# VHH binders against b3qqe0: the designs that were tried, part 29

Target 1, 332 residues: b3qqe0
Amino acid sequence: MKINLDRTSSGFCIGVQGTIHVAEEKLNQSGELYCLGDVVHNEVEVKRLEALGMETIDIPAFEELRDAEVLIRAHGEPPSTYETARRNNLAITDTTCPVVAKLQKTAKMLHQLGYQVIIYGKKIHPEVIGINGQCNDEGVVIKHPDLSDEAEIAPLDLGRKTALISQTTMDVPGFYELKKNLEKLFAEHGHRNPGTKSGEWMAVRDIDITSEKTGGRAMPELVYKDTICRQVSSRNGKLRDFALANDCIVFAAGRKSSNGQVLYSICKDANPHSYFIEDVDEIQPEWFVGENGKPVESVGICGATSTPMWLLEKVANYIGKTFGDDSGNPDA

## First folded at step 4 (VHH)

Design m11 (framework vhh_5c3l_4)
Fold by ESMFold2-Fast, scan of step 4:
Structure m11 (fold): chain B 332 residues (1-332), chain A 121 residues (1-121)
Amino acid sequence: as target 1 above (332 residues)
Amino acid sequence: QVQLQESGGGLVQPGGSLRLSCAASGFTFDDYAMSWVRQAPGKGLEVVSDISWSGGSTTYADSVKGRFTISRDNAKNTLYLQMNSLKPEDTAVYYCAKVHIEYTGDAFDYRGPGTQVTVSS
């Protein structure tokens, strides 16, 4: 039995790893820490941190909390959360993912420069709520890149200078299709960047967006910034290919992980011999028996973006030791 | 527009059963994984069960494993939750939710208005 561990399209992204590391440091120092919402949607990891003294709280409990230390998760929070913290004398340990933090700053500065901010994303998503909060909740959130949803486009003012950004977890093809359709829509209304025949919008960099330097480059009327995180957006296709490459799949994620369920469904739809676990005690010997009643030739181990690599390694070691030759396992 | 409408909640005695339904419209139902999520009075949201777009894969929270069964009928754009051996601890508003992919694994794209389940003598 060959054990293949997916090191490229599974496990914590850098933002989640940062959040966990900071939580551990704080708990080691004080033994107490509140976390606003689940630190990750992985019960094994949440229970581990709770055993160290972390307490998970929701928004209503946060609003009533006084004189305490609170961890802010990787996906970020709107300004109203920080205002509540100041009012209630809460010390914030902010672990917002650097990619998300830069995105929030970009949205704020574009809004302050007078741009109508279009956010490619999902209106009720926590990250989008955080981004839109930086725009005084005046951002126009568009999910359907073909502009087919009239309610999404109804708030658009086609005469305003406008900037397109994206929720970090949206799809890259959809972002560029939305940009192309917005270029056409604004150009048909007579709004173009000077010197463009087809109404092309201009890509902007962080240095271009600064509001402090008056000697800097003057930004065009219609701009975009591709804010999609490539570490996450490339995983779905790679995971499907990984599932197809193995006789069976053991997928590790938290039961509360919506992303885990979606990624597991990708595995299961590609390979019917895919099995979901939270931890090693759920692993069944029957999973490693093929149609001929003999052991499977290969097992793939993978997980969600909310699954720590140490857990995937624990699963690989457990399977190798229990069902295979642990001395001959190249990925254990 | 995306619409999710739950039904089937009510008052039931401990040990009883209920079947929840969720009618979905405004999106291609069979392209998305779906979840049942609940919120008990004074507590946070709990994902109780998820089902893949094809119906081929399901998962359950430890609190409901062996008692609840999630299923879907893609021809009818309907999601179901069969709840057996109900306990007072299952008292909550139950929401149908369309699953959202994200880096923390921590969101629902759309959620219905909910249906109240009360388990008491």
Scores: ipSAE 0.000, ipTM 0.141, lowest interface PAE 14.0, mean pLDDT 81

Design m12 (framework vhh_5c3l_4)
Fold by ESMFold2-Fast, scan of step 4:
Structure m12 (fold): chain B 332 residues (1-332), chain A 123 residues (1-123)
Amino acid sequence: as target 1 above (332 residues)
Amino acid sequence: QVQLQESGGGLVQPGGSLRLSCAASGFTFDDYAMSWVRQAPGKGLEVVSDISWSGGSTTYADSVKGRFTISRDNAKNTLYLQMNSLKPEDTAVYYCAAQLDEYFGTPDEYDYRGPGTQVTVSS
């Protein structure tokens, strides 16, 4: 039977996994590390790293800290954080997710090109604070795509060239709803891209934003870039698709994990032959036998957002060695 | 200063209904995805239902699908759980919980959780 391990819709996203890996490596080298904010929103994982010598600190504690090593988590930080670190002689281990780092650069360049930057997102979210910092905190943060929140809309200058981007974890339908409503709002106030009857905004790519380096292509006045991370935003759909793609599903999570049961129910709805485990000793041989008494053709292994990848790999290896051929496992 | 306060629990007969409410204060309610989480006697925590910050997306545990409905009123900073066709196995302490990031792919620990309200389904 083919064993398929879900690396895209199970466990921490790849950016967070990178942060944890760097934190572990640093702690193994020095035995001490400060982390600015929770490294992950998982108390068990935070306590595990704290047992290795990590200390979680907030912004006030960070501002008082001197001559220390500090991890910047996957969410990223605004320029002011790095300025404080330089002033206080703090050594920064920067684990900002590459997707977030690219988004911050996009925001900075749009702002430098004179665009009013609209950020689809939550104003208090650490990632949005980082993005808006690249815009000198002059970005307009809109959470309600129907434009119903007057306080969100009040800072908009409808006569300025404007660019719409998004926090990586926002929803794709909301982003495109916001774009449509902004197109209408600006057009009703006389601001349109030349040649657009309905006031359509132009999709831009990274190469377009660096137009001077590409031979001077001029960008239109009203633009957008869909910066939503597909590794995060489509996870429920990807988990459902993964469950449908396999004959049998083994779902691994701690019973104390808050999202485990809901994510397991997504698998169970898509595939009735889904089974919940905390560890390999709960696995039953009967799960891998089809209706005709023959082994199932495929087993999918997945888990909760808080399930570490090492546990999923342990499950895949156990099933392959105990009940069938492991040659189909991407980790084998 | 964050406060989540559940209400509406109690003793109910099998097949009966209860409506739980959670009043939120001290944070911007409509920035947070909300969940109902329960713990039955001698069991671990189970996420019963989730609702997105806007109310546009909901999920349910398989054990409660078709019987429970989650909803929110952002103008009143209140989360609700309508519980119909209650079973003895629904007996648990029910917690209101809040999470800033609602997408699966973010670690699943809640930012805030209330003190809980007891639901007992017994004749």
Scores: ipSAE 0.012, ipTM 0.367, lowest interface PAE 9.1, mean pLDDT 82

Design m13 (framework vhh_5c3l_4)
Fold by ESMFold2-Fast, scan of step 4:
Structure m13 (fold): chain B 332 residues (1-332), chain A 121 residues (1-121)
Amino acid sequence: as target 1 above (332 residues)
Amino acid sequence: QVQLQESGGGLVQPGGSLRLSCAASGFTFDDYAMSWVRQAPGKGLEVVSDISYSGGSTTYADSVKGRFTISRDNAKNTLYLQMNSLKPEDTAVYYCARGLDEYSGDWFDYRGPGTQVTVSS
């Protein structure tokens, strides 16, 4: 039987991979590391890092900490967190997701250029706190794209040049609904984007925000940047296709991972010959026997965004050694 | 303990209408996007429609756009799907599903037991 490991739709996203890798390196060097907030929702991975010396702490514990190493996880932190670390002589290991880091830089630069920054998101979400910190906490956070919450829109200055960005995990339809409603609101107040009759907001690129002007072009007064992360939303279809491409599916995730339960249900619905495990000791020999009583021709191995690739590789190696052929195509 | 319970399914003639309801309990309903997903006989799951936590944003599959309307009543912890101009192709078990966050119903962590909708003569 061939063993196919899903490297495209399974395992940590690039941001989580970066966080875990750096945490491991620091723990190997010093044997001690604090993590500000939960690093990942996977008990097997958390226990592994705890065995290496990691301890999860909250904000009050962080503020009392002295002369220690602290990991900043993928969602990022505001400037005030780094200021506290400096004051308390804490060594920061910053693993902010590259997508989130770019978003923070975008927000900072838009704010420095004098834009009123509107953030589509949840005011209390850690990522939004980090983004708004780059705007000196002057950003206007809007959660309701229909503008029905008067408290959310009360801080808006409809006469200012304004930029709309989004928390990475928000919905794309809501972002464009918000943009449309903001266009109407600003135009009705009398604000127009120079060069347009409707006051329509203009899409901007990173190069437009960060580069010196070329040919004297200035950025428009009313702009937006769609900062929603697409990496997660593309996985459902790819995982379904992967499940259909194999005779049997072994899906690995934490039992309490809500993302793991969702993705497993997608596999099970596409391929009824799908099985959920937390670790290799749950694997049953009967899973690799087809309806004809003969060994299955292919086994697909996949998991959630909270499942580390090393666990998927461990599963692939265990199945290959114990129940069948060499792993002929582990990256398929 | 998350519970989702659908109702309102049944047998209907082509061109008819049905209204599905989903009673939610065991969590803060207002914190989650919700979806209606369906499974036709011998087919995989199809996301029919989703709605953000507040009801301010909705999406629809192209197959049902203009015919179905998703809505929610956060005071009653209830999700609805108004289905008009029903076609034989709409025959499926319809599931109420809880999204992973406030905005995206494309991914879900819980679904109800489902309610059968049959569109035939």
Scores: ipSAE 0.000, ipTM 0.132, lowest interface PAE 16.1, mean pLDDT 82

Design m14 (framework vhh_5c3l_4)
Fold by ESMFold2-Fast, scan of step 4:
Structure m14 (fold): chain B 332 residues (1-332), chain A 119 residues (1-119)
Amino acid sequence: as target 1 above (332 residues)
Amino acid sequence: QVQLQESGGGLVQPGGSLRLSCAASGFTFSDYAMSWVRQAPGKGLEVVSDISWSGGRTTYADSVKGRFTISRDNAKNTLYLQMNSLKPEDTAVYYCATYLEGTDEFDYRGPGTQVTVSS
């Protein structure tokens, strides 16, 4: 059985890597660090850092905390979190990903310009909570691009000027499916960009949103900005090709990882013999036996942008020792 | 080190054509989406076209749709922009751009290549 580890489309993105590096530095200096929420959506990595002295806290615990240092993870936080930190004399180590920070600024400016902000994403996701906080929690969060979830679309005011943005880890095809369906929905109410014959929403740039020359008066009524992180989205096709190249796929990620869910679905669609794990103890021997009762020829190991490479290496080592060939056997 | 280098710009008559190239080095070109952006005299930066890492998805600004074609050759680490039916309004500095350091705008651009459309 050949074990293939995906080193090119798996492992930490730059934003996550930065957060982990800062956390490790702080823990090396003081041996103690609070982190607001899971440092990454990967329980195995969280437990590793907790063994080094990190304490994961939630919002209620954060609100009661005094005179401490708190790490803000890559996902970002709403303005209310920083207000609490100032009130409670908390030292903030802010590792918000630059992509997320810029997205929060975009959402804030769109909201201040009077746009109804639609966020393609999951309402309870920490990044979305941070983005929506910049909109005074008035943003409309839609996860299902076909508009099939009535609860998601119930808050929409089709008479308002509206802007569509996205959580950075969502899928690009879903974003454009949502845009298309929203264009149809808003066109039915006569609300469209002045001078537009097609009913298409107009793409805007950050300079259009933040510039005092173009902000407000010059911007169209119906706009969108594709805020999906290109570092993350560029991995999708490569992962599909990797899944197709192996008989069996072991995908390691945290179950709460939005990116992990998207990437695993890509693997599963390409290769039905794809299996999700958080750690090695979930691996089943039956996964490595083909339908003909013979061992599979190759196993691919991959993960999400929230999965550390050390975990993927641990999975590869475990499978190799437990199910792989004995490289010391001269007869095999 | 990350480097993007544009070429192929110049002076062309209205209705003419130009093909821009961008040579990329210092990163795994085939893993990243690429863009062409331009800045006309006295105007802001405009995104002209985007292409996915594989070349399977492309987008175009309304101002150039049907006239410009973006493409890439991952084996040669090269991005292209075929510009047809050029108009005086296309006069601008054209930049090859990408996202590598976790920004949703272009964190890397080449030095640019000047395109001038005039009679």
Scores: ipSAE 0.000, ipTM 0.144, lowest interface PAE 15.9, mean pLDDT 81

Design m15 (framework vhh_8h5u_2)
Fold by ESMFold2-Fast, scan of step 4:
Structure m15 (fold): chain B 332 residues (1-332), chain A 122 residues (1-122)
Amino acid sequence: as target 1 above (332 residues)
Amino acid sequence: EVQVVESGGGLVQPGGSLRLSCAASGFTFSSDDYAMGWYRQAPGNQHERVAIITWGGSTNYPDSVKGRFTISRDNAKNTGYLQMNSLKSEDTAVYYCAAVHIEYTGDAYDYWGQGTQVTVSS
């Protein structure tokens, strides 16, 4: 029996795993750490870290805090957060996801080059607040790609050079629908890239934005950069593909997790031999026997986005030791 | 503008049936980022989930309503439904429709309706 652990579409993404690891390391060293906002949307994991000495604080409490160490989550923070930390003598442990950090740099540089920055995203989302902070909060946040929300588009200046970017967790089809509708809107008001008949906006690369040689001189008036994280935005599809690739699926999550129940249902739809557990003691030997009465060839281990990787590894180890065959990897 | 609006609540006798509707505008339940859920809250209690349906059509129910309640959605009409059969007095609550957004950091509910009252009595 081969044991396959889903490290791609299950558990916290690598950025969030990095945040948890850094938090644990700091707490083991000092026994005290503040976290600005919930480190993850998993109460059990938050309580585990709190037992180690972590304290979750909100922005008002952060602004009053002095002479302390504060963890910044994977979502990132706007420049104002770092200014407050400097003023209040707070030591920042910054665990902003590298994908988010790169996106914030892109937004800042587009803003510095004089672009009106449009952010496909949710205005109140922590990641969008961080991105918009790099634009002096002057970014135009649009959630509805059909431009049906007049309040979202009211701030648009159709005569300004403009760049479209996206929150990392938005949908790819919506991004390109928004781009198409913005192209039409700007062209109808007489603004298009020089030399274009159709009013199409031009894709830009990081090198185009950051080039010291050109200083942005080569960039057109109306541009876009697809900043959606393919690792995160396609997780449901990848989870489905993972479920289809194995004979049997063991899915681990908290029983009260809505995310867990939804994602387990995706696995069950793709593979009827999918089983839900909270921990290893729920695992049944019958799950690993195929229709022919012989051991299954492969077992896939996966979970919710809120399931810690250590639990998935614990499940893999348990199955390998308890039900593994001669060719099985008991340490998988 | 994004919203969900519930309808179909009312007063029924024990053993009766009701069909609740959830009309969504400004987004679609057919997106694989969104599942639709029905939740209820009786006076003095916390919200509890009574049904979830995923983009792929998979459903989940707690034991208290399993076999009696059926969740469904019509993606073409962008409307969700909760068919409630064999109603009991303990089903009395305000029922909420929610769009459940799948987040990489855990559970999130982006859009909640105002709720619709269901009373099972007399």
Scores: ipSAE 0.013, ipTM 0.346, lowest interface PAE 8.4, mean pLDDT 83

Design m16 (framework vhh_8h5u_2)
Fold by ESMFold2-Fast, scan of step 4:
Structure m16 (fold): chain B 332 residues (1-332), chain A 124 residues (1-124)
Amino acid sequence: as target 1 above (332 residues)
Amino acid sequence: EVQVVESGGGLVQPGGSLRLSCAASGFTFDDSDYAMGWYRQAPGNQHERVAIITYGGSTNYPDSVKGRFTISRDNAKNTGYLQMNSLKSEDTAVYYCAAQLSEYFGTPDEYDYWGQGTQVTVSS
């Protein structure tokens, strides 16, 4: 029996998993750690870490804190947070997701190159605050891709060279709808890239931005970069694909979790041999025997986005030792 | 107190139409991170997604309802809608409104708040 653990569409996203792992290590070393904002949107996991010595604080409490260690969570922080930490002699443990860190660097470089940065996203979202901080809070945040919100559009300078990027969790269709409507708006006001007939903006990559900075080929005045995270925005599709790739699915989540029930239904619809558990003691031997009475060849282990990875690993290890011929999880 | 409440369910003949409403209270669609969706559950089945509308206003539908159902929202009224056309007997289910209100990144299908459901029955 091959045992496959879903690390891409189950449990906390990889960035949050990294944050929790670092938090546990720090708490094991010192027994005390401050976290700026909720480490994860899961009260049970937050309370578990608080029992180990973590204290969740907000910005006003952070500004008054002195001589302490503070964890920066996966969605990142603006430069002002690090300035406050330096001033207050706070030791920062920075667990910003690499995808978010790269996005912040992209925004900073576009701003430094003189671009007006448009951010597809929500102005008060913590990730957007971090990104906009890299633009000296001069970024224009647009949530409504049809440009129907006049307050969102009011800050736009239609004569400036402009770059469109996105908050990592926004929808791909909305991003391209926004791009199309911005192309139209700027062209109607006489601003288009040289040689374009319909006012098309140029897609740029990280290398294109760095090449411009070092004196390489100049980027056009109107550009965009699709910065939406595919690990986050395609989780439901990946979970469906994972369920289809295995003979049997064991799905772990809290029974009262409506999110867990929704994600489990995706598995069940894709693969009728999907079974819901809260913990390993609910696992039944008959689940690993197919409809034809033959043993299943593969078991997939997955869970809700609110399910901690340690539980999924516990399930994989249990199944491998109790029902499989393998010496544990062979997931590669 | 944060909640969503469905209304508009009822009995309709095959080929008929219904419009479901989802009223949100304790939060606003414009002032918080949100995504909303409609799910249905027939007796003995798990919840099945029938429509979503994302943070940016993009919509998505499974093949079973694509072209027949339309999801929308009115942020000024803090209300979401599901317009259901060309209803079939297989559409009979309890329909649930769900909303995501989250401070950290996630997917539009990670819903934090669910309504109590509204019954839709399609029969001759």
Scores: ipSAE 0.000, ipTM 0.151, lowest interface PAE 13.1, mean pLDDT 80

Design m17 (framework vhh_8dlx_2)
Fold by ESMFold2-Fast, scan of step 4:
Parts: C-alpha cells; sequence; structure tokens
Structure m17 (fold): chain B 332 residues (1-332), chain A 117 residues (1-117)
C-alpha cells in the first residue's frame, strides 16, 4: 500500500506550530520569554504559554524593553522592529513563516526596482505592516477590490510603474477583481503595458524579480504577483481533493481542536473511509482493508492547521511498519 | 471582551427555510473572516462555509446550493440563510472568528435548530 503524506498544505500553519514549539523550548530553558503580540490568534494557546512564563507585550512596551529575549511571531515584523531590538540589546528569536519572509523579500525587491507597490490587504494587519515596512511604508494598501474606498486609492500615482501583491491570507477572487479594476483605472489614465490592447498587467515570478539585475532583462511597467497562500485561503478544497485521492484517510489532531474537527469533517464528507486520531495507538487494522477484502492501495495522512509534520511522519512510519510497505516510508 | 452570540434557531418543518444570526462585539468585526460550523447530535463538527472581510464566500460543496452566508459590517452581524431544510440539518449551529488562517480563536455557544414535523 502507498502512504501519502500531505506535506504541501502547511507553509503558514507549520510556521505557527514552529513558533509555539520554539516558545515552549525557550520557556523550558529559562522560564521567561517576551512575545511581541499574540503568539497565535488562539486565546487558549496564548494563556497556556503565559502560564509557562511567557509575557505578551505590545509595541510601546517593546520599545522600552532592555536586555531581554523577544519572540517574533509567524506574521513577521518590519525593519523598524529589528532596529529597536538592536538599539535596546534585545535578543530576537525570529519565527517568521517562510512564506511571509519570501513575500517580504519580494516587496523589498519590487520597491528597490522603483515600483509603486500595491498590497491587497488590511492596512492594520501585522503581516501587512511587516510587508509595507520593506517598502519604507510607501506601499498602497487596498482592502476593497472594487476601488470603492477613495481613501485607499488616493495615494496611487497612476503614472508610476506599479506592482500588485497580496497579504497571504486574502481571498483569491478579490485579488483578481482588484487586478482587473486597476487595469481599467491605469489604462483610463493613459498608462498601460506596451502591446496590450486591454491594458492587462503582466504576471511576474520570483526569479524575474530577484534576478532582474543579474539577467539584465527589463520587467514590464505594470506587473502583479499572486502571493496568496493556497493552504490558508483554500484549505477546504485542498483537503477535500486530498481525501478523494486516497482509498483511506488518517487525520491527526487533538480531540479538543475545534478547527481539527471541522477539517476532519471535510475529509469524512469527501471520503467515508476517513478516521480521526490523536496518536498512533488509536489506529485500527480494519481501516486498511478495502471493499474487495484486500489491503487498500493508498492511505492519505493529513491533519489540522497546527498539526506538526513530525506527528504525520510518526503516523506514516507506524502504518508502514505495522501494516504495509516500508519502501513507502524511507525513515521507517 | 470578544463575544459571539448566535440566534434564530428553533423547531422548523422540513422543506422550509431559516435564517440564523450571529451578533459580534468586542472587536473590529470587518477585520476578520467569519465561519459557520454545525454539530448534529452524536456526530462531529461539520464546516458550512466562511465569509471574508471582502465579502468573498466559500462553502462546503455538500451544502453550497442550500446555504448562503452574508455579513453586515455596520451592525457587526453574520448571517446564515438555509433553504430546503431536512431532518439531517438538525444540529447546533456555531459562528466562529478566524484571523484569516482558518484558525478559530473564538466561538459562540451555539443555537439549536430542530427540523421535524
Amino acid sequence: as target 1 above (332 residues)
Amino acid sequence: EVQLVESGGGVVQPGRSLRLSCAASGFTFDDYAMHWVRQAPGKGLEWIGNIYWSGSTFYNPSLKSLVTISRDDSTNTLYLQMNSLRAEDTAIYYCARDYGSWEFDYWGKGTLVTVSS
């Protein structure tokens, strides 16, 4: 039987779990740790870590702090936060999600190349503050893709070369609605990519952005990059597709995880041969017998938004060792 | 203090429609995506759908033709419209707040919908 791990669905969610793990490790070592903002937007986890010695602080308290260790959460921070930490002799444990870190680098490079950077997002969101910091706070943040909010669009310079990017947690339809409306707005004011009769903006890749100077290739004046994290914005669809692609699903999460139960229900609705576990001791042999009385051909292993990859790997190794093909688990 | 309060549940006959409300307070409502989730007696949680602050909606494919989610940011209220109700729609219905990562940090206490004649 082939064992398939859902390794691709967790860039941002693994980042959150990584932040929690790092916080626990630091608290076990020293009994004290400051966290800038809520470590995760889950009150239960925040209070649990606070009971272990973590103190949640805001920006004013952070600016007054000296000679301490501070955790930077998965959402990332602007350059000004790191400047304050250097000035105040603060040791930074940086747990910024890799997806967010890559987005910040993209925003910085676009700004350095002279683009006016438009960010589809919420201006006060911590991730957007971090991204806009990479643009010297000169980014234009638009939340309403229909351009109905005049205050959001007032800062736009319709004559500048311009790049559209997005906060990772925004909706995909809204992003493309915004792109369409920006195409119209700029074209109506005489600014369009050469050769485009409809005024269409051009998609750019990371390699195009980061290699521009090395390759000597000029990018178009009006560009966009879809930076929305699909694991966050379409988790329902991803999980459903994964459940449909396997004969049997083993879903790992905490029993008390409300989000875990919701995501498991998506699996169960798509594939009736889906089973919920907290750990490997709950796995039953009969789950791996198909309708023909023979072993199932594939088992999918997935979990909740905060289920760590090590647990999914533990489940895969257990199933491979106990019921199936060790070659499907190189670490078994 | 973040508070979510569902209302509109009760006994309803099969084939009829029902609209549930969720009143939010203690936070900037239009900064958050909101979800509807239900739990039938003796069963697990079933995700119904969500609505982003932009107004974009995503639904459980099994329920897509039967439900509509909307929001009124001026009154901090989330709505779930249900049509063609069946006995299997009997459940406690919850609204939940999502920071935008499909992580539910606050839930209401739920409202019971019983579909029976």
Scores: ipSAE 0.006, ipTM 0.361, lowest interface PAE 10.2, mean pLDDT 81

Design m18 (framework vhh_8dlx_2)
Fold by ESMFold2-Fast, scan of step 4:
Structure m18 (fold): chain B 332 residues (1-332), chain A 118 residues (1-118)
Amino acid sequence: as target 1 above (332 residues)
Amino acid sequence: EVQLVESGGGVVQPGRSLRLSCAASGFTFDDYAMHWVRQAPGKGLEWIGNIYYSGSTFYNPSLKSLVTISRDDSTNTLYLQMNSLRAEDTAIYYCARGLYEWDSFDYWGKGTLVTVSS
């Protein structure tokens, strides 16, 4: 049977891949590294790195740390974290996801241009704390796109020029619902972009935001930038196609991971011969027998965005050794 | 302290509908995605679906036509509406809180038993 490992749409997203790669490199060089918060929401991967010398610390422990090396994970951190590091003589290994870093720069520049920055997101989320720190913590964080939460909208100044951005992990429909409701709210209070009949807010590009002087078109007073990452949602279709392309699917993820369960359910719906595992000891021989009583022709191996590639490789190696394969070890 | 308390379970006949509730306390309910998960006798956990803080819902495709998840943030209550119940829906139903990232659970209730039998 051929073993097909999904290397393109399974495993860590680009931001997490970067963080893990840098962490491993640092641990190989020095044998010790502090990480501010969980490096990834996968306990197996956290424990693997801890065995290599990584120590996970929280903000209070970070504030008391001196003369040490600290990894900043993919979610990013506010300016206050970097100021603490300078004060405490901490060497920062910054693995902030490039998408998040760009978002933080966008938020900073919008704030510096005098915009009231609205962040679609959760106020307590680490990424939002980082983004809002770029706005001197003056950003207005809105979680409920229907504007029903009076406490969320109380800080809004409906007479100020305003920009809407989003935490990367929020839902796309909610972002556009929020934009629509903000357009109505501001228009009802007399604030509209010139030339818009329905009070539409204007989409802005990075080049528009980073310009201190207009090269032609001035920045409108009411703007938005869709900063939501499509990495997870784009994987849904790719995983469905992958599941359909194989006779049997073995899906590896943490049992309590909602992302893992969602992605597994997509595989299972596309291919009834899909099986969920946390590790190789759960694999059953009968999974690799087809309807005709013969071995299946192909086995696909895939996982969640929080599943490390080494675990998927471990699964591929195990199946190859135990049940045979014609593709060998993919990394051999 | 964080508490999630499921209710509404019991014995129900095949083909009927049932609505489960989950009362949340000890945290800002509307800051979290909430999930429904079930465990049939002798089986592992099966994710049913979730509802984001925004109200957007995502379902297990195997269950999508049979369930609806909703929330009432004013009463800190999560709901699971189940229609056309079958014997294979017999399970302990848990509500669970999603962490900052939507891909993990940090707290869940003790569960409520649903038995589908004539």
Scores: ipSAE 0.000, ipTM 0.343, lowest interface PAE 12.3, mean pLDDT 83

